# Miniprotein binders against d3e3m2: the designs that were tried, part 14

Target 1, 234 residues: d3e3m2
Amino acid sequence: MVELRVNAGNVKNPNVHKIGIIALGSHLENHGPALPIDTDAKIASHIAFQASLESGAKFLGVIYPAHELKEINHGIHVSLEDLTDEIVKVLKSAKKFLRISSVIIVNGHGGNLPIVTTLYDIEERTGLLITLNSKIIESEGPHGGSGELSMAKALGIIDESQVENQTNLEEYGEVGLYMFGEARRNDPNIEEGALDVEENGVYVDDVYGQELLKLAINSVLLDVEKQLDSHYGY

## First folded at step 9 (miniprotein)

Design p32
Fold by ESMFold2-Fast, scan of step 9:
Formats: structure tokens, sequence, C-alpha cells
Structure p32 (fold): chain B 234 residues (1-234), chain A 80 residues (1-80)
């Protein structure tokens, strides 16, 4: 039986130690020249890890392979079925060895949103209660835009020397999902993001990045509260 | 639609404050976070430095209160 020490002695509620928090990212996805290809994984990992430290829940690590939305091609992705299978395998192992009964999945990648359609399958196959948290995706704005750049600054993963090149959309058309015309036609949110980057450019604001991360961390902590209330008899 | 974001955020904050005063801390915490999300979306698109500082102060105030409510909830569970 393995126990992750990040939750040892931090919270006195014993049931919080039955909660696992896992990050989903993508790890092979273009984000323009100022951001690493694993930006989503790094952001989601930070959120999941900090929420684990603050609550006493067990940090379960990162699942790196990611799914992607139809008509978007700026990285290496797996099918929804393969991603679901990977999540199940990791969570079955965590349940067996770490004594968890529920999990919060912190989603750092917009292309993983379809996992909402396989959550029931994951629950049935693992016997775990699952919450999907996509708060950062809902809050950060366009791909490779000011939100991700600002969070990257806060986390120390930005290449600021490349920020001036970030909106060279002819070369880095994945920024704002600008080059993906069919995705832009089919999703008003993608179109809005592409136009925002094209018309207004991008900026880096450390404090804004910190505030986005704090929102996402607190959102995960709210999910911890909800699981404690609903699943552990409080 | 920035005006719509700000109006929705104000409504959420008003309700959060009411719930907070009633001791309904989990519900207040949730509404504060919803308001903060809308304010951060407005901040992202705000070009005026003075307006940005106003939004930033509100966000900071509501984050501080939300985190205080979270600590209260954790202490209440620990004392059960």
Amino acid sequence: as target 1 above (234 residues)
Amino acid sequence: SDEELLERAKELVRRAIELDREGRYEEAFRLYLEAIELLLRALRKEPDPERREELRREIEEYLERAEELREILWEERAEK
C-alpha cells in the first residue's frame, strides 16, 4: 500500500485522503514559439498538485496522451477510446494501491472535453466516483493567447524572447486556432478566440496568470468539498 | 458583451454576499468563484489600465473572501 506524502498531516479530515486528483494534458501540441509543446500538461499538473497540497487529497500525476477536437491538427493525439482506456488503467492502479474512492480529473486541454461522454464508462470500469474539472479551459481564452502566456509567466515556463513572434499567425497558425477554418466555422468560441488574437494580439501579465491559476485551484477545491459532502456522509 | 459579463458578475457577488451572511459558506464559495471567472474574462479583454486595476482589486477581494470561506469549511469538517 503506497501513500503519497503530499497529503500526510495537512488536513485532519480522513476522508479527503480517499480523494485522488489527476491532471490531463496534452504534451505534444504546438502553442506558438513562446510556449512549450507540453503547456497544457504543465498547467493542469500545477493546478492538480496545488489543490492536492492544500486539501490533503492524493496527487495522482499526469496523463499525457490527449484527444483532439475534429478538424484541429496542431499536435499528436489519440482516439477518445484510447484516452478513456488510459484513464481507466491509471485509476484502477491508483484505487488498488492508494486507497482512493473518488477522483477529480483536472483537464488542461480543450481537445479532452469529449471525455464528458465517457465519464460513466470510467466510473463503471473503475468503481470510482469521477468529477471532471475543465475550469481552466473555460477561463483562459484562446489557444496560445494572453491567458496561457500569462500562466506560463507565473509558472516560469514562458520564453518571453519569443512573445513578439507569437502573433505571426502566418507562421504559427495554431495560435488562436487561427488556421483551422472549419473548426472556426463550426464553433463560435473558436471563431471569437481567433478574431481576438488577430485583432488585439497577445500580452503577458504575471498577476493575471496567477489569478487564473488561483481560480482553477479553488474550483478543484470546491469539487473536493462537493465529493466530501456527497460521497462520504457529511 | 463585456458589459453583460460585468452585470452577471455583480449579480453573482450580491447573491454570494447574502449567502455568506446567512452562513451558507459552500454556496457562497461557489458563487464567488463564478463571479471571479466572469471578472477574469472581462479583465482579459480590458485595454484600459485604470479599468484593469479596478477589476484586479475586485478579483483580489473576492478571491481572498472565497479562500477564507474555504478555510472555514475545512475547519468545520475537522471539528465534526
Scores: ipSAE 0.719, ipTM 0.903, lowest interface PAE 1.3, mean pLDDT 88

Design p33
Fold by ESMFold2-Fast, scan of step 9:
Structure p33 (fold): chain B 234 residues (1-234), chain A 80 residues (1-80)
Amino acid sequence: as target 1 above (234 residues)
Amino acid sequence: SDEELLERAKELVRRAIELDREGRYEEAFRLYLEAIELLLRALRKEPDPERREELRREIEEYLKRAQELREILWEERAEK
């Protein structure tokens, strides 16, 4: 078998190499005409990769299939059970070949939030200590709104020629989750987001996008510090 | 409200500065990030260009300090 140089690169603290950082997508989800269908995966991947570079933790890649809330149908999703099983498979492989002991999951997709209920199952099945980081979901605002457009600008994945069409909510009702009346009735945060997009529209601000990404990256770096302090005696 | 976000962010920053002065860098780092999140939420909803620039300068300052604190924490572990 090929011997992986698991400690190559950022080896200032021996315990940081035992930490893996993995991104959760979605990659098949409508985000209006200005954003690609894999917007969540690209944002989460950037955050996870940058945090790995800055900390010395191991970048584990991206899990693209994603779960979604029952009231929202704007893409192709999997069951919570299937997502949990996929995470377990990927993490068992990473544990075996990269010799990690803990993982930070960078969640880029709001529909994946229910995974918090299966974290214990993932830990039991893998023997890894898991931290879920959903900071970008907490911070970015509505689906396909100014936050995601601004981050997409910062990452070079926006189609700016389509921004003027982004708030044509009759055609692109997934923006702000506008067309999902049941979801809007059940969750005040979804309702606030839909109303915000409807009333105020959207904008693109490259610097704001960079600041959101930096917030999320630093949040993951804080999780690295916490794992080092709590689990490895630092 | 926007005003409530700004007031809470100010309080978090005051606490972060105090922890920072005491050498409690991990705790300060956490509070700076919490304050930045609230400031970014306020910035997203702020319609006035001048107020947006003021918020942006504060966010930039606190992000820079948070990153410096993270580097200090990393260096302290490397010395162990």
Scores: ipSAE 0.489, ipTM 0.832, lowest interface PAE 2.3, mean pLDDT 89

Design p34
Fold by ESMFold2-Fast, scan of step 9:
Structure p34 (fold): chain B 234 residues (1-234), chain A 80 residues (1-80)
Amino acid sequence: as target 1 above (234 residues)
Amino acid sequence: SDEELLERAKELVRRAIELDREGRYEEAFRLYLEAIELLLRALRKEPDPERREELRREIEEYLKRALELREILWEERAEK
C-alpha cells in the first residue's frame, strides 16, 4: 500500500499516533462581506491541524458537508443522516490506512452540533472511540460577529475593507443570524447573538482572535490527554 | 451575566491554582481552560479598554500556565 507521511506519534508517548484529529466545517455558508464563504472550515481546519502538530496525533483533514437547522438557510447543507454517513465513511478509511483507534472531531460549524446525537452510531459503525470538540462554537459568539472576524484577522483570511459593511443587516441578514426569526424564537443563544450584533455592532481584534484559537487548540490537546488516559491506560 | 462570568472564572482559577500546587496537573489544566473560556466570553462583551486589557493579561497568564502544564503532562506520560 501507499505509505502516508502523517504526523508520527510523540516520542514521549507513542500511543498518540493512534489518535486522529479531523475538522468539520461548512465551506458553503454566507458569513457577511468581510468573511469568506468557507470561514467555518478554515477555522476548524486550523485548530485541528495545529493540535495535530503540537500533540503528534494524526491530522485527518476536513469534512466539508455540513448539517444545519431547518430554519436557517444561508448556505448549502446536508441531512444529519448524510453527514453521519460521510463521517463514518471517512473514518473507516482512516482506520484502515492510518491504524488509528480513536478520533477527536473538531467542530467549527454550529449547525453540526446535532451530531452529538449520532456519536454512538459513529463509534459502533467504525469501531473508533469518538470525542466531539465544539469549544470554538461555545466560545466565538455570534455568526459573522467579532469572534469570527477576529479569528479571520489572526488567520489572514479577513477582508478588512468590508468590515464597515458587516453590520448592514438589511443586506447581510445572516450576520448574527439576524434574519432567521424562527431560529431566534426557538433558541435563546441565537436570539442573544442576533441582539448583540444589532445593538453593539462588531469589531476586529487580532489578539482576541489569537486567544480564541489558542483556547480551542488547547481544548483539543486536553481531549488528546483524556484519550491517552482513558483509552490507552496512561 | 458578565459579573457571573467573572465570578465563576475567579472560582475556577482559585481551584486551578490549588490543584496546580498539589501537582494535580491534568485537573488544573482543565480548570484553567474553563476559566479562560469564561474570561474570553467576558472580554467579548467588555467595552472599557482598561478592563479589556486587564482581562487580556489574565487570559495570557492562564494560557501560558496551561501550556506549561501540558508539557508536564507529556513528560509524566513518557515516565509511565
Scores: ipSAE 0.282, ipTM 0.725, lowest interface PAE 4.1, mean pLDDT 86

Design p35
Fold by ESMFold2-Fast, scan of step 9:
Structure p35 (fold): chain B 234 residues (1-234), chain A 80 residues (1-80)
Amino acid sequence: as target 1 above (234 residues)
Amino acid sequence: SDEELLERAKELVRRAIELDREGRYEEAFRLYLEAIELLLRALRKEPDPERREELRREIEEYLKRAMELREILWEERAEK
């Protein structure tokens, strides 16, 4: 087998090389006409990669398939069990070949939040310390709204010619989760987001997009600091 | 409400500054990031260009300090 030069390159702290950072998608979700179907995966990948680059932790790539609540059907999803199994498979491989002992999971998709219920199972099966980071989900606002459009502008993945069509909610009812009445009834935050998009529309602000990405990247870097303290205390 | 977000952010910043003065840099870093999250949520909903610019200046200031605290934390670990 190939021997990986796991400590090659610039490493600020010797123990940070034992930390892996992995992104979760989704990659098959409608986000209105201005955003690609893999918007979540591309945003999460950028956050995870930049945090890895800045800290010296190992970027583990992206897990593209994602879970979603049954009330929200705007894409192609997998069961929570299948997602958990895929995470375990990828992390076991990373542990064996990259010699990591802990992982930060950067979650780019709200429908993946239920994995908080399977984190213990993942830790038991892999032997890794795991931190879930959902900062971008908490910060970005409604699905296909100004936050995601602005981050997409910053990342060069937006189709600005379609932004004026983004709030045609009768055609693109996934924007703001507008068409998902049961989800809107069950979660006041979803309802607020849908109303905001309906009443105020959307905008694109490159600087705002950059600021959201910086917040999320620094949040992951805080998780790196916490893992160094709790798992690698030196 | 936006006013509620701004009040919560102000309280987080006040505590972050206190922790920063005490040399509790990791905790200060965390609270600055929490404050920035609330300020960005307020910025997303703010239509007035002048108010947006004021919020942006605060966000930039706190992000700069958070990044400085991160560098201090890395320097301290290198010494160990």
Scores: ipSAE 0.471, ipTM 0.822, lowest interface PAE 2.5, mean pLDDT 88

Design p36
Fold by ESMFold2-Fast, scan of step 9:
Structure p36 (fold): chain B 234 residues (1-234), chain A 80 residues (1-80)
Amino acid sequence: as target 1 above (234 residues)
Amino acid sequence: SDEELLERAKELVRRAIELDREGRYEEAFRLYLEAIELLLRALRKEPDPERREELRREIEEYLKRAEELMEILWEERAEK
């Protein structure tokens, strides 16, 4: 057994070493021509990694396979059961080798939101306290829209030469989930996002991207504080 | 909808400032973040440059205070 010196020298409290932070993808999902197919994984990884560095919690890496609503076909998906099993396997390994007692899951992909229904199963199977943080999903706006483009600019992963083509919705119908009529009929939030992109287009704003990332990172830091208060006698 | 977002953000900020003044820093931090989320949602949809600048100054102010509160929480925990 080897103990990884994750965050050595960057600890705010000794008990924070018992907390892990893991990012969820997806990594194989169309985001229009200006964004890479692994946009969600890169954003979630950045948030989880920065929160780990700032708090002293242990960064556990990224789980790339993702679940998705059956009506939305813009990537490669797995079942909710398979995603849950993958999370459990990764977390059991982390618990064994890193001596963590709780985990914050930073969710970068809207299609992963159903894992809220399997959190108890994950806790029972791992013996870890689990917190799901979907702040970035709640805050970023439409798929491939201004929020994701702006965060991608801040992270250096945007192709700005393609931004003018991002709202060619006839070719890149995944932007705003525009072409997924059944999903748009079934979810008012998806419909609102599609209409927003269609009517108003998109923009890139580096400062706005930085502000979204800071909101999400600080949200994870709050979860770290809550876990310290609830389970480590603080 | 944007008017509702701004009204909710204003109430969250009012409560955050009250909690902050009482030394209830973790609760204040949470409410500042909730307000920032609503303000960022309003900023995303705002086409007017002057209005965007007003929202940005407000967001920057609350982000700065939230970060200060987190440092205070870490300092208090380190003393324990």
Scores: ipSAE 0.781, ipTM 0.921, lowest interface PAE 0.9, mean pLDDT 89

Design p37
Fold by ESMFold2-Fast, scan of step 9:
Structure p37 (fold): chain B 234 residues (1-234), chain A 80 residues (1-80)
Amino acid sequence: as target 1 above (234 residues)
Amino acid sequence: SDEELLERAKELVRRAIELDREGRYEEAFRLYLEAIELLLRALRKEPDPERREELRREIEEYLKRAEELRRILWEERAEK
């Protein structure tokens, strides 16, 4: 097979080309009327791609199948085991053809957070060192809220004509995960997000969106530096 | 609380500046990013336009310094 010429990246550091960056994000999940159903995948892809361009690490693409909490009934989801298997298959192929030895996984979907419990399995099955980066999930706030709307504005994927309808929670109950009572009872972070959207509504702020994306990109670049320092003798 | 977020961010920034002065750039970079995360959380919840503008100036300053530190780290690795 022809080896892909992705090792001519922007940083003149030979070991950075041994690092892969891959995005995880939901592609079939409602985010209210102002956001596309693949919002998470688009945000995660942008973060992973920009970090790859800036560092010279190898962009490995996007894994679209997504896991979700048992209590949340929207979109198309797979089991944690199936998601783990998909990650392993993609990473085995990347290792074989791109000669990478470590990977940073950029997670853009909250429902994928349980993958932290299968990271060791992924490492054992692939022989790669894995770092999970969920910075954007930690930073963005509620599902379909101001953070995602603002990042969507920065990325040019928002429908601003629908922002006034975004908090019609009777019709778009996935915003803030508002309609998912059992999930809200089981997770205080979900409950906080639902109440925030219900009580305060949403806004769009392009510069805030740009700053969230820059935070996440720099967080991934910090993981690149950590891997270079710890695993490649710098 | 927002006040609690701001106090935590202030402490992280003070520590980042100390590490930066000591030439401990990777650690400083990490703490700047942690502070920025807390400041962005405070910004999301802040309704007052004047306070929002103050937070944005701090975020811009710390993000600029964090990115400068990252470039220094890259330059040091290139020289090794």
Scores: ipSAE 0.604, ipTM 0.869, lowest interface PAE 1.7, mean pLDDT 87

Design p38
Fold by ESMFold2-Fast, scan of step 9:
Structure p38 (fold): chain B 234 residues (1-234), chain A 80 residues (1-80)
Amino acid sequence: as target 1 above (234 residues)
Amino acid sequence: SDEELLERAKELVRRAIELDREGRYEEAFRLYLEAIELLLRALRKEPDPERREELRREIEEYLKRAEELREIFWEERAEK
C-alpha cells in the first residue's frame, strides 16, 4: 500500500480524508517560447497538491490528456468522450485504493471547460460526488500572457531568456490565442486577451504569480469546506 | 472596466468586514477571495508602478486576512 508522506492537520474533520483532489492538464500545448508545453498541467498539479497538503484531502495526481475547443487548432488533444472516460477510469481506481467518496477536479486548461456537461456521467459511473474548480482559468488572463508567465516564474518553470520573444505573434500566434480568429469572434474573453497581448505585451512578476496561485489554492480549500458542509453534514 | 472591478472589489471587502464582525468567518473568507480575484485582474492590466504597488499592498492585506479567517473557522469546526 502506498502512503503519502505529508501530514494532514489543518482540518480536524475525519471526513476530509474521504475527499480526493485531482488536477486536469493539458501537457501538449504551445504557450510561446518562454513556457513549457505542459504549463497547464504543472500549474493545476501545484494547486491541487498544495490544497491537499493544507486540507488533508487526498491528492489523486494529474490527468494529462486534455480536450480543446474545435476553433483552437493547436497542441495534441482528445475528444470530450475520451477525456470523460479517462477521468472515470482514474477515479474508479482512486476510489478502490483510497476509499474516497467525493472529488474536487482542479481544471488548469480552458479547453477542458466542456467537462461540466459530463460531470453527471462521471458521478453515475464512479459513485463519487464531483465538484469542478476552474478558478485559475477565470483568473490567469490570456494564454501565454503575464499571468501564466508570472506563475511559471513562481514555480521555477519559466525560460526568462525567451520572454522578449513571447509577443512575436507572427511566429507564436498561440500567445493570447492571437491567430485563432474564429475563437476570437465567438468568445469576447478570448478577443480581449488577444488584444491585451497585442497592445500591451507581457511581463513577469514573481509576487503576482504567487498571489494567483494562492487565490486558486484557497478557492479549492473553499470547495473542500463546501463538500464537508453539504455532503458530510459538517 | 478596471474602475468597475475596483468598485466591486471594494464593496465585497466592505461586506466581508461586516461578516467578520458578526463571526461569519467562512462567508467572509469567500467574499475576500472574490475581491482578491477582481483586484488581481486589475493589477494584471495596470501599467503604473505606483498604482501597482498600491494594489499589491491591498491584495497582500486581504489575502493574509482571508487565510487568518480560514484558520479560525477551521479551529472552530475541529473535533476533540
Scores: ipSAE 0.771, ipTM 0.913, lowest interface PAE 1.0, mean pLDDT 87

Design p39
Fold by ESMFold2-Fast, scan of step 9:
Structure p39 (fold): chain B 234 residues (1-234), chain A 80 residues (1-80)
Amino acid sequence: as target 1 above (234 residues)
Amino acid sequence: SDEELLERAKELVRRAIELDREGRYEEAFRLYLEAIELLLRALRKEPDPERREELRREIEEYLKRAEELREILWEERLEK
């Protein structure tokens, strides 16, 4: 017989095969001219996939539909209810076919943060223990800023010829969320990011990008360790 | 502020080293990652190349130690 698995990562613990790792993106969102519209999904996918390879946990793929805050209306988004339902549907299928008992959700999109309010619902409907990991969102800085550009350089997805145009905020007002005045008034972190991009511009630093990705990957691996302790009595 | 980030990061590193010396590797690993997050936030906003290089070396050192601790923890679980 063959083992049913999506990826063949290193097996560090016999119970790690009961853990799934899934990425949440945003697939259709303006990140300025130097970055692809699916930047969030590609970053989250890389983090989830690498953590799966290093731990032996099962990579479950990417959920592309994403939610967004009402004050930030860029890209193509779904309601929080629809996102929650999609996650439940995917995880129920994964549980049935892959025999997992817990999942780490790697969130690559700030607009998905409201999912913290539906995590209990997802657990109840799936019977899985769910951990949400938003480490990259906490660490990367402003939308379309130096952090995302640097990670994109590390991943080979940046258009460096467009970096000089990235801070043309009158044309690309989504960068730094610059054009979203209500969001900037309501959230000091959004305001800080917009001012940072406006006043200081952006840069690309391959090593910085690599370090951000390593932080996020290790954060997910810490969550794997915590799930092993809490469920399997190690 | 950036100075507050660096002060907090320094305290987290101090605690991580202490836990590491005590063989409390899981807790040390967690605190190293928390410190690295703050250092990377400081690095993002740092315009001075010399200061950036200093922060980068600290981050590299702490990432390397965190990954060593993770490998020890994984090996211990595999053995029973």
Scores: ipSAE 0.732, ipTM 0.903, lowest interface PAE 1.2, mean pLDDT 87

Design p40
Fold by ESMFold2-Fast, scan of step 9:
Parts: sequence; C-alpha cells; structure tokens
Structure p40 (fold): chain B 234 residues (1-234), chain A 80 residues (1-80)
Amino acid sequence: as target 1 above (234 residues)
Amino acid sequence: SDEELLERAKELVRRAIELDREGRYEEAFRLYLEAIELLLRALRKEPDPERREELRREIEEYLKRSEELREILWEERAEK
C-alpha cells in the first residue's frame, strides 16, 4: 500500500477522508482561439481540487478522455463504454490505496452528461457510492462563450489577445457550437447558445469568472455534506 | 425570460433566509446556491453596467453567506 498525503493539513473530520473528488475532462477539444484545447479539464480540475482542499475530501486527479454526442465533432472523444471503463479503473485503484467509500465526480464537459446512465454500473463495479456534479456545465453558458472565457481569465489560462477573434464563427464554428446544425436542431439549449454568441458576441469578466467557479466549488461542497449525512450517518 | 429568472431567484432567496433563521443551514445553503446560479445566468446576459453591479452585489452577499453556512456545517461535523 502507498500512502498519499492528499490534502495534508486541510482535513476537517475522519469521515470526510472517506470521500474522493475526481475531475472529468475533456482535454482535446477546440474552444476558439482565446481558450486552450484542455479548457474543460482545467476548469473541472480547479473546482475538484479547491473543493477537496476546503472540505478535507481526497482529490483523485483528472480523467482526461471524454465522451461526446455523434453530431458534435469539436474534438477527440471516446465511447461512453470506454469512458465508463476508465472511470471504474481509476476509482478501483483509489479505493484500494486511499480507503475511500464514496466519490463525487466533477464534470467539466457537456458531452459527459450521458454518464448519468452508467452511474449504477460504476457503483456496482467499484463498490463506491457515486455522485455526479455537473453544476459548472449547467451554469457556464455556451461553449467558448463569456462564461468559459471569464473562468479562463480567473485561472490565468486565457489568451486575451485572441478574444477579438473568438466570435469569428466562420473560422471558429465550435464557439457556441455554431457550426453544428444537427445538434442545434435537436437541442433548443444548444440553439439558444449559438444564437446568443452570434447576436451578442462574447466578453471577459474576471469577477464573473471567479463567481462561476465559487458557485461550482460550493455545489461540490454541498454534495460532500449530502454524502456525510446520508452515507456516514451524520 | 430574464425577469422570470430574477423572480425565481428572489423566491429562492426568501426561502433560504427563512431556513437560515430557523438554523436549517444545509437546506439554506442549497437554496442560496440555486439562487446564485439563476443570478449568474441573468448576469451573463445583462448589458447594463448599473444592473450588472446590482446583480454582483447580490451574488457576492449570497456567496459570502453560503460560505459562512458551509463553515458552520463543517464545525458541527468536527464536533461530532
């Protein structure tokens, strides 16, 4: 057995140590010219890591490969089965070496939402109670839009010199998922986001980015509270 | 609409404050976060600088209270 000093000095009580927090990518996905290809992974990692530090739960790292809907091709993705298998592999290792009994999965990528259909399989194969937290996806707005740009500013990962080019949708059609006509026809939320970017453009607001991150971090901390109440009898 | 979004946020805050006063901190924490999400969605689309500043002050206030409630919950857990 290997002893990892995860969150050393920031632990709050013995039972929170039984909770793991893991981030999901993606890491190979176009986000327009102002954002790095691994924007989702960096945002999810920050949220998961900060929630771990604040609660004393164990940060489990990042799973970079991500799933996506067939009609959206703005990156390199894996099947839902392969993603599920990767999650199970990582969590079995974490359970063995870190003695956790539950996990909160911080999802940074909209294409990973179908994992909700494989949560039971993950629980059965690992013996862990799993909570999926997609708060940032629910809150950030369009792909490559003001929310992601603002969080990237807050995290120091934005290229501000490229923000003026971010809404050149003929060249960067993944922004707002603008170029994905089939996805836009099938999902009114995607259509709304694409129209928002096309009509109103984008902006960068450091404070807004910080507020989005704080919302997501506190949402994960609420999941930690729920795990302690319902799973550990507190 | 943005007005319906803000009305929903206002009702969530009203309920959160009631729960907070009753010492029902986990439930209050949940409702404050739901309200903050709606306020941030309104802020994202708000073009008026004065209305943006008003929304920011509310968001900042509710985030601060949420973090205080979370600390109270952690202190209670540590004592158990």
Scores: ipSAE 0.731, ipTM 0.905, lowest interface PAE 1.2, mean pLDDT 88

Design p41
Fold by ESMFold2-Fast, scan of step 9:
Structure p41 (fold): chain B 234 residues (1-234), chain A 80 residues (1-80)
Amino acid sequence: as target 1 above (234 residues)
Amino acid sequence: SDEELLERAKELVRRAIELDREGRYEEAFRLYLRAIELLLRALRKEPDPERREELRREIEEYLKRAEELREILWEERAEK
């Protein structure tokens, strides 16, 4: 059998080939007029791909189906059960064809955070050790805010002509999740983000975007190190 | 507050440097990344261009060291 050339990068540890890295984004969701509708998937896939190239772990692609709270209705969403099933199906196939024994899931979409409650189910059904990495979600700030705009600039996916319209929150109420009153009442982090965008606006900073991406990439690489230490030994 | 974020980041950096000097590279790497996370959060909310540039330089320095530590860890593993 021929080995799939998933990552042709440098491999410093032989066991890193047993590790897969997969991106988990949103299917499609509004991010204001300056950002593409697949912003989360593009950011997550960049992080996962770069970490794979740097470590020699196997890049497993992107899962587009995404979960979200019912109150937040600005994109295409699936149930948590359906998302979990899709992850399991993809990982079972990856295990069979790539002979991996562990996976790092790079989550680029805040609505996917509830998969922490199904990680055990995924592990049980796949026989893989699973690590969820949501570092970019923890670090980027509000939906459609300065963090995502700055990363989009760094990745060449921003529409800068629309940045001045990004904080027209009456028209683009998904920015900062501003229009989602129930979600804002139920989650202090969502409320903080909405207030931040309303009070401070947004900006684009290429260097800041690059630094956010580097933080997330290095966080994934730390997870690779943790798996090598605790799962594979050396 | 942003001042509290900066204080937490400074303490994490101090501990990371100490662990680094002790050769405890994985722990140092983890703490550098945590400090960088807090510094980036402070940078996001900083309106003053001069203060932004100062924070950016610190972040760049700590990212560079974190990446160096990661390379050392991987080099050591490669040799069993």
Scores: ipSAE 0.580, ipTM 0.863, lowest interface PAE 2.0, mean pLDDT 88

Design p42
Fold by ESMFold2-Fast, scan of step 9:
Structure p42 (fold): chain B 234 residues (1-234), chain A 80 residues (1-80)
Amino acid sequence: as target 1 above (234 residues)
Amino acid sequence: SDEELLERAKELVRRAIELDREGRYEEAFRLYLQAIELLLKALRKEPDPERREELRREIEEYLKRAEELREILWEERAEK
């Protein structure tokens, strides 16, 4: 059996080694000119990695292919079926080599939220208990907005020279999902985000970015506690 | 609305403090994180520097307590 020494010397409870944490996020989506196309993957990876270091759970890496909602197209995406199959493939490998029995999936991409409908399929096919954590998606606000810009500043991945151009919505219509009229008509949350960016613009706040990341990391750590209680009974 | 957001956060904090005092640390930790989420949403939309500073202080306080509770939970599990 293989033991990855990611957390050597940073061990909490012996049963936490049975928990894996994996990041899930797109690496091929437009986020306006100030943010890299892999913004979601980088944020999710940071959250998953830091939660793994703090808890002693096993960091399982990043799954890059991502799903997207029907009325949104700002990058390269796969079907929900294909994404589910990829998750199953990666988790079966992790289970085989790392002796894990449960996984927390840290989702950094809003288009992946439909995975909640395939969680049972993933559990059945892998034999793992699965928790989906989309806290950062719930908390960050609009696509390419102040939340993502601020987290990018905290992580050192922002292009600050382009922030002034971030709200040129005629050129960068993916920001706030502004150009996706059908999605905006069908989802009040998408409409709210688009209007927020259009009316109020964006800003960068390093401390706010740090606070968002700490919220998400602690949310994952809460899921670790819940899995220890409900799955291991220790 | 922002006022409803802040009112919900206030209620979550009150309940979190009650649970904390009762030694129900996992539940308190959960409610502190929920309150912090709402306060961060309010902070994102807040244009007034004075109010932003006020929200930031609350967020710092509750985040610090949440992290202390997490440490207590881990210490308790390590004893098993």
Scores: ipSAE 0.651, ipTM 0.884, lowest interface PAE 1.6, mean pLDDT 88

Design p43
Fold by ESMFold2-Fast, scan of step 9:
Structure p43 (fold): chain B 234 residues (1-234), chain A 80 residues (1-80)
Amino acid sequence: as target 1 above (234 residues)
Amino acid sequence: SDEELLERAKELVRRAIELDREGRYEEAMRLYLEAIELLLRALRKEPDPERREELRREIEEYLKRAEELREILWEERAEK
């Protein structure tokens, strides 16, 4: 029905227009003084939007409400059930009006990883094939660390005047999740990130940020190819 | 360790090249992207400028090849 002009780009396969790409935030989390509170949402949105432009898949926007681990309190979050319901609501609308058959969810927030346990529920309630892509979470390193700072530099959202203050961990204990002792005890990856920031500090490298974004974008584009292969008779 | 990351990345690249030669482009692209992830993790922690430049050249090369493979996959679908 409605034609949204968000599937521009290098498109030669009509079935790619049946694929939607949506970003998951969050938009309300402390990331230290050099990064905006909506860092995750902005990074995920960029990845999802660029993958949509390059593939011809339909960019579906951003879902800002986000879930978080119970041990971590550095932002405003919702329950896993509420997040799942919000995703279902948005995807049902997208299916009805854009005639998509599958969706790639680009997750920019580590606290959203538990959504992997509700993917089947989302598929059942929407009738869509769902792929969760958390490549950026797997690749970026610690919260508020060099990866996020470098991507923020590449995206023009960093406050470089505050980078020198980013590792004042007594004031900005969310950086590296440094202050969250229980989370650090429960997850070796969180502990490694906190120690890395404490011992080595942080840096900003525009090219490194661009490389991280390109990795994530290409990972999403590979998911587009997989959906075309497995779901649309290819 | 960083050396273990680099060794794992090297093995993934070797396998990716073999799959690429066989025309198994989707699998090759997946392994190139996995290798790039490990190389970026090593790059993040690497203090030596010469070693950083070596890692960056590899990342750039493998990323370019992954993107070429994606274009090939896209063209193959359009032609069928």
Scores: ipSAE 0.798, ipTM 0.924, lowest interface PAE 0.8, mean pLDDT 88

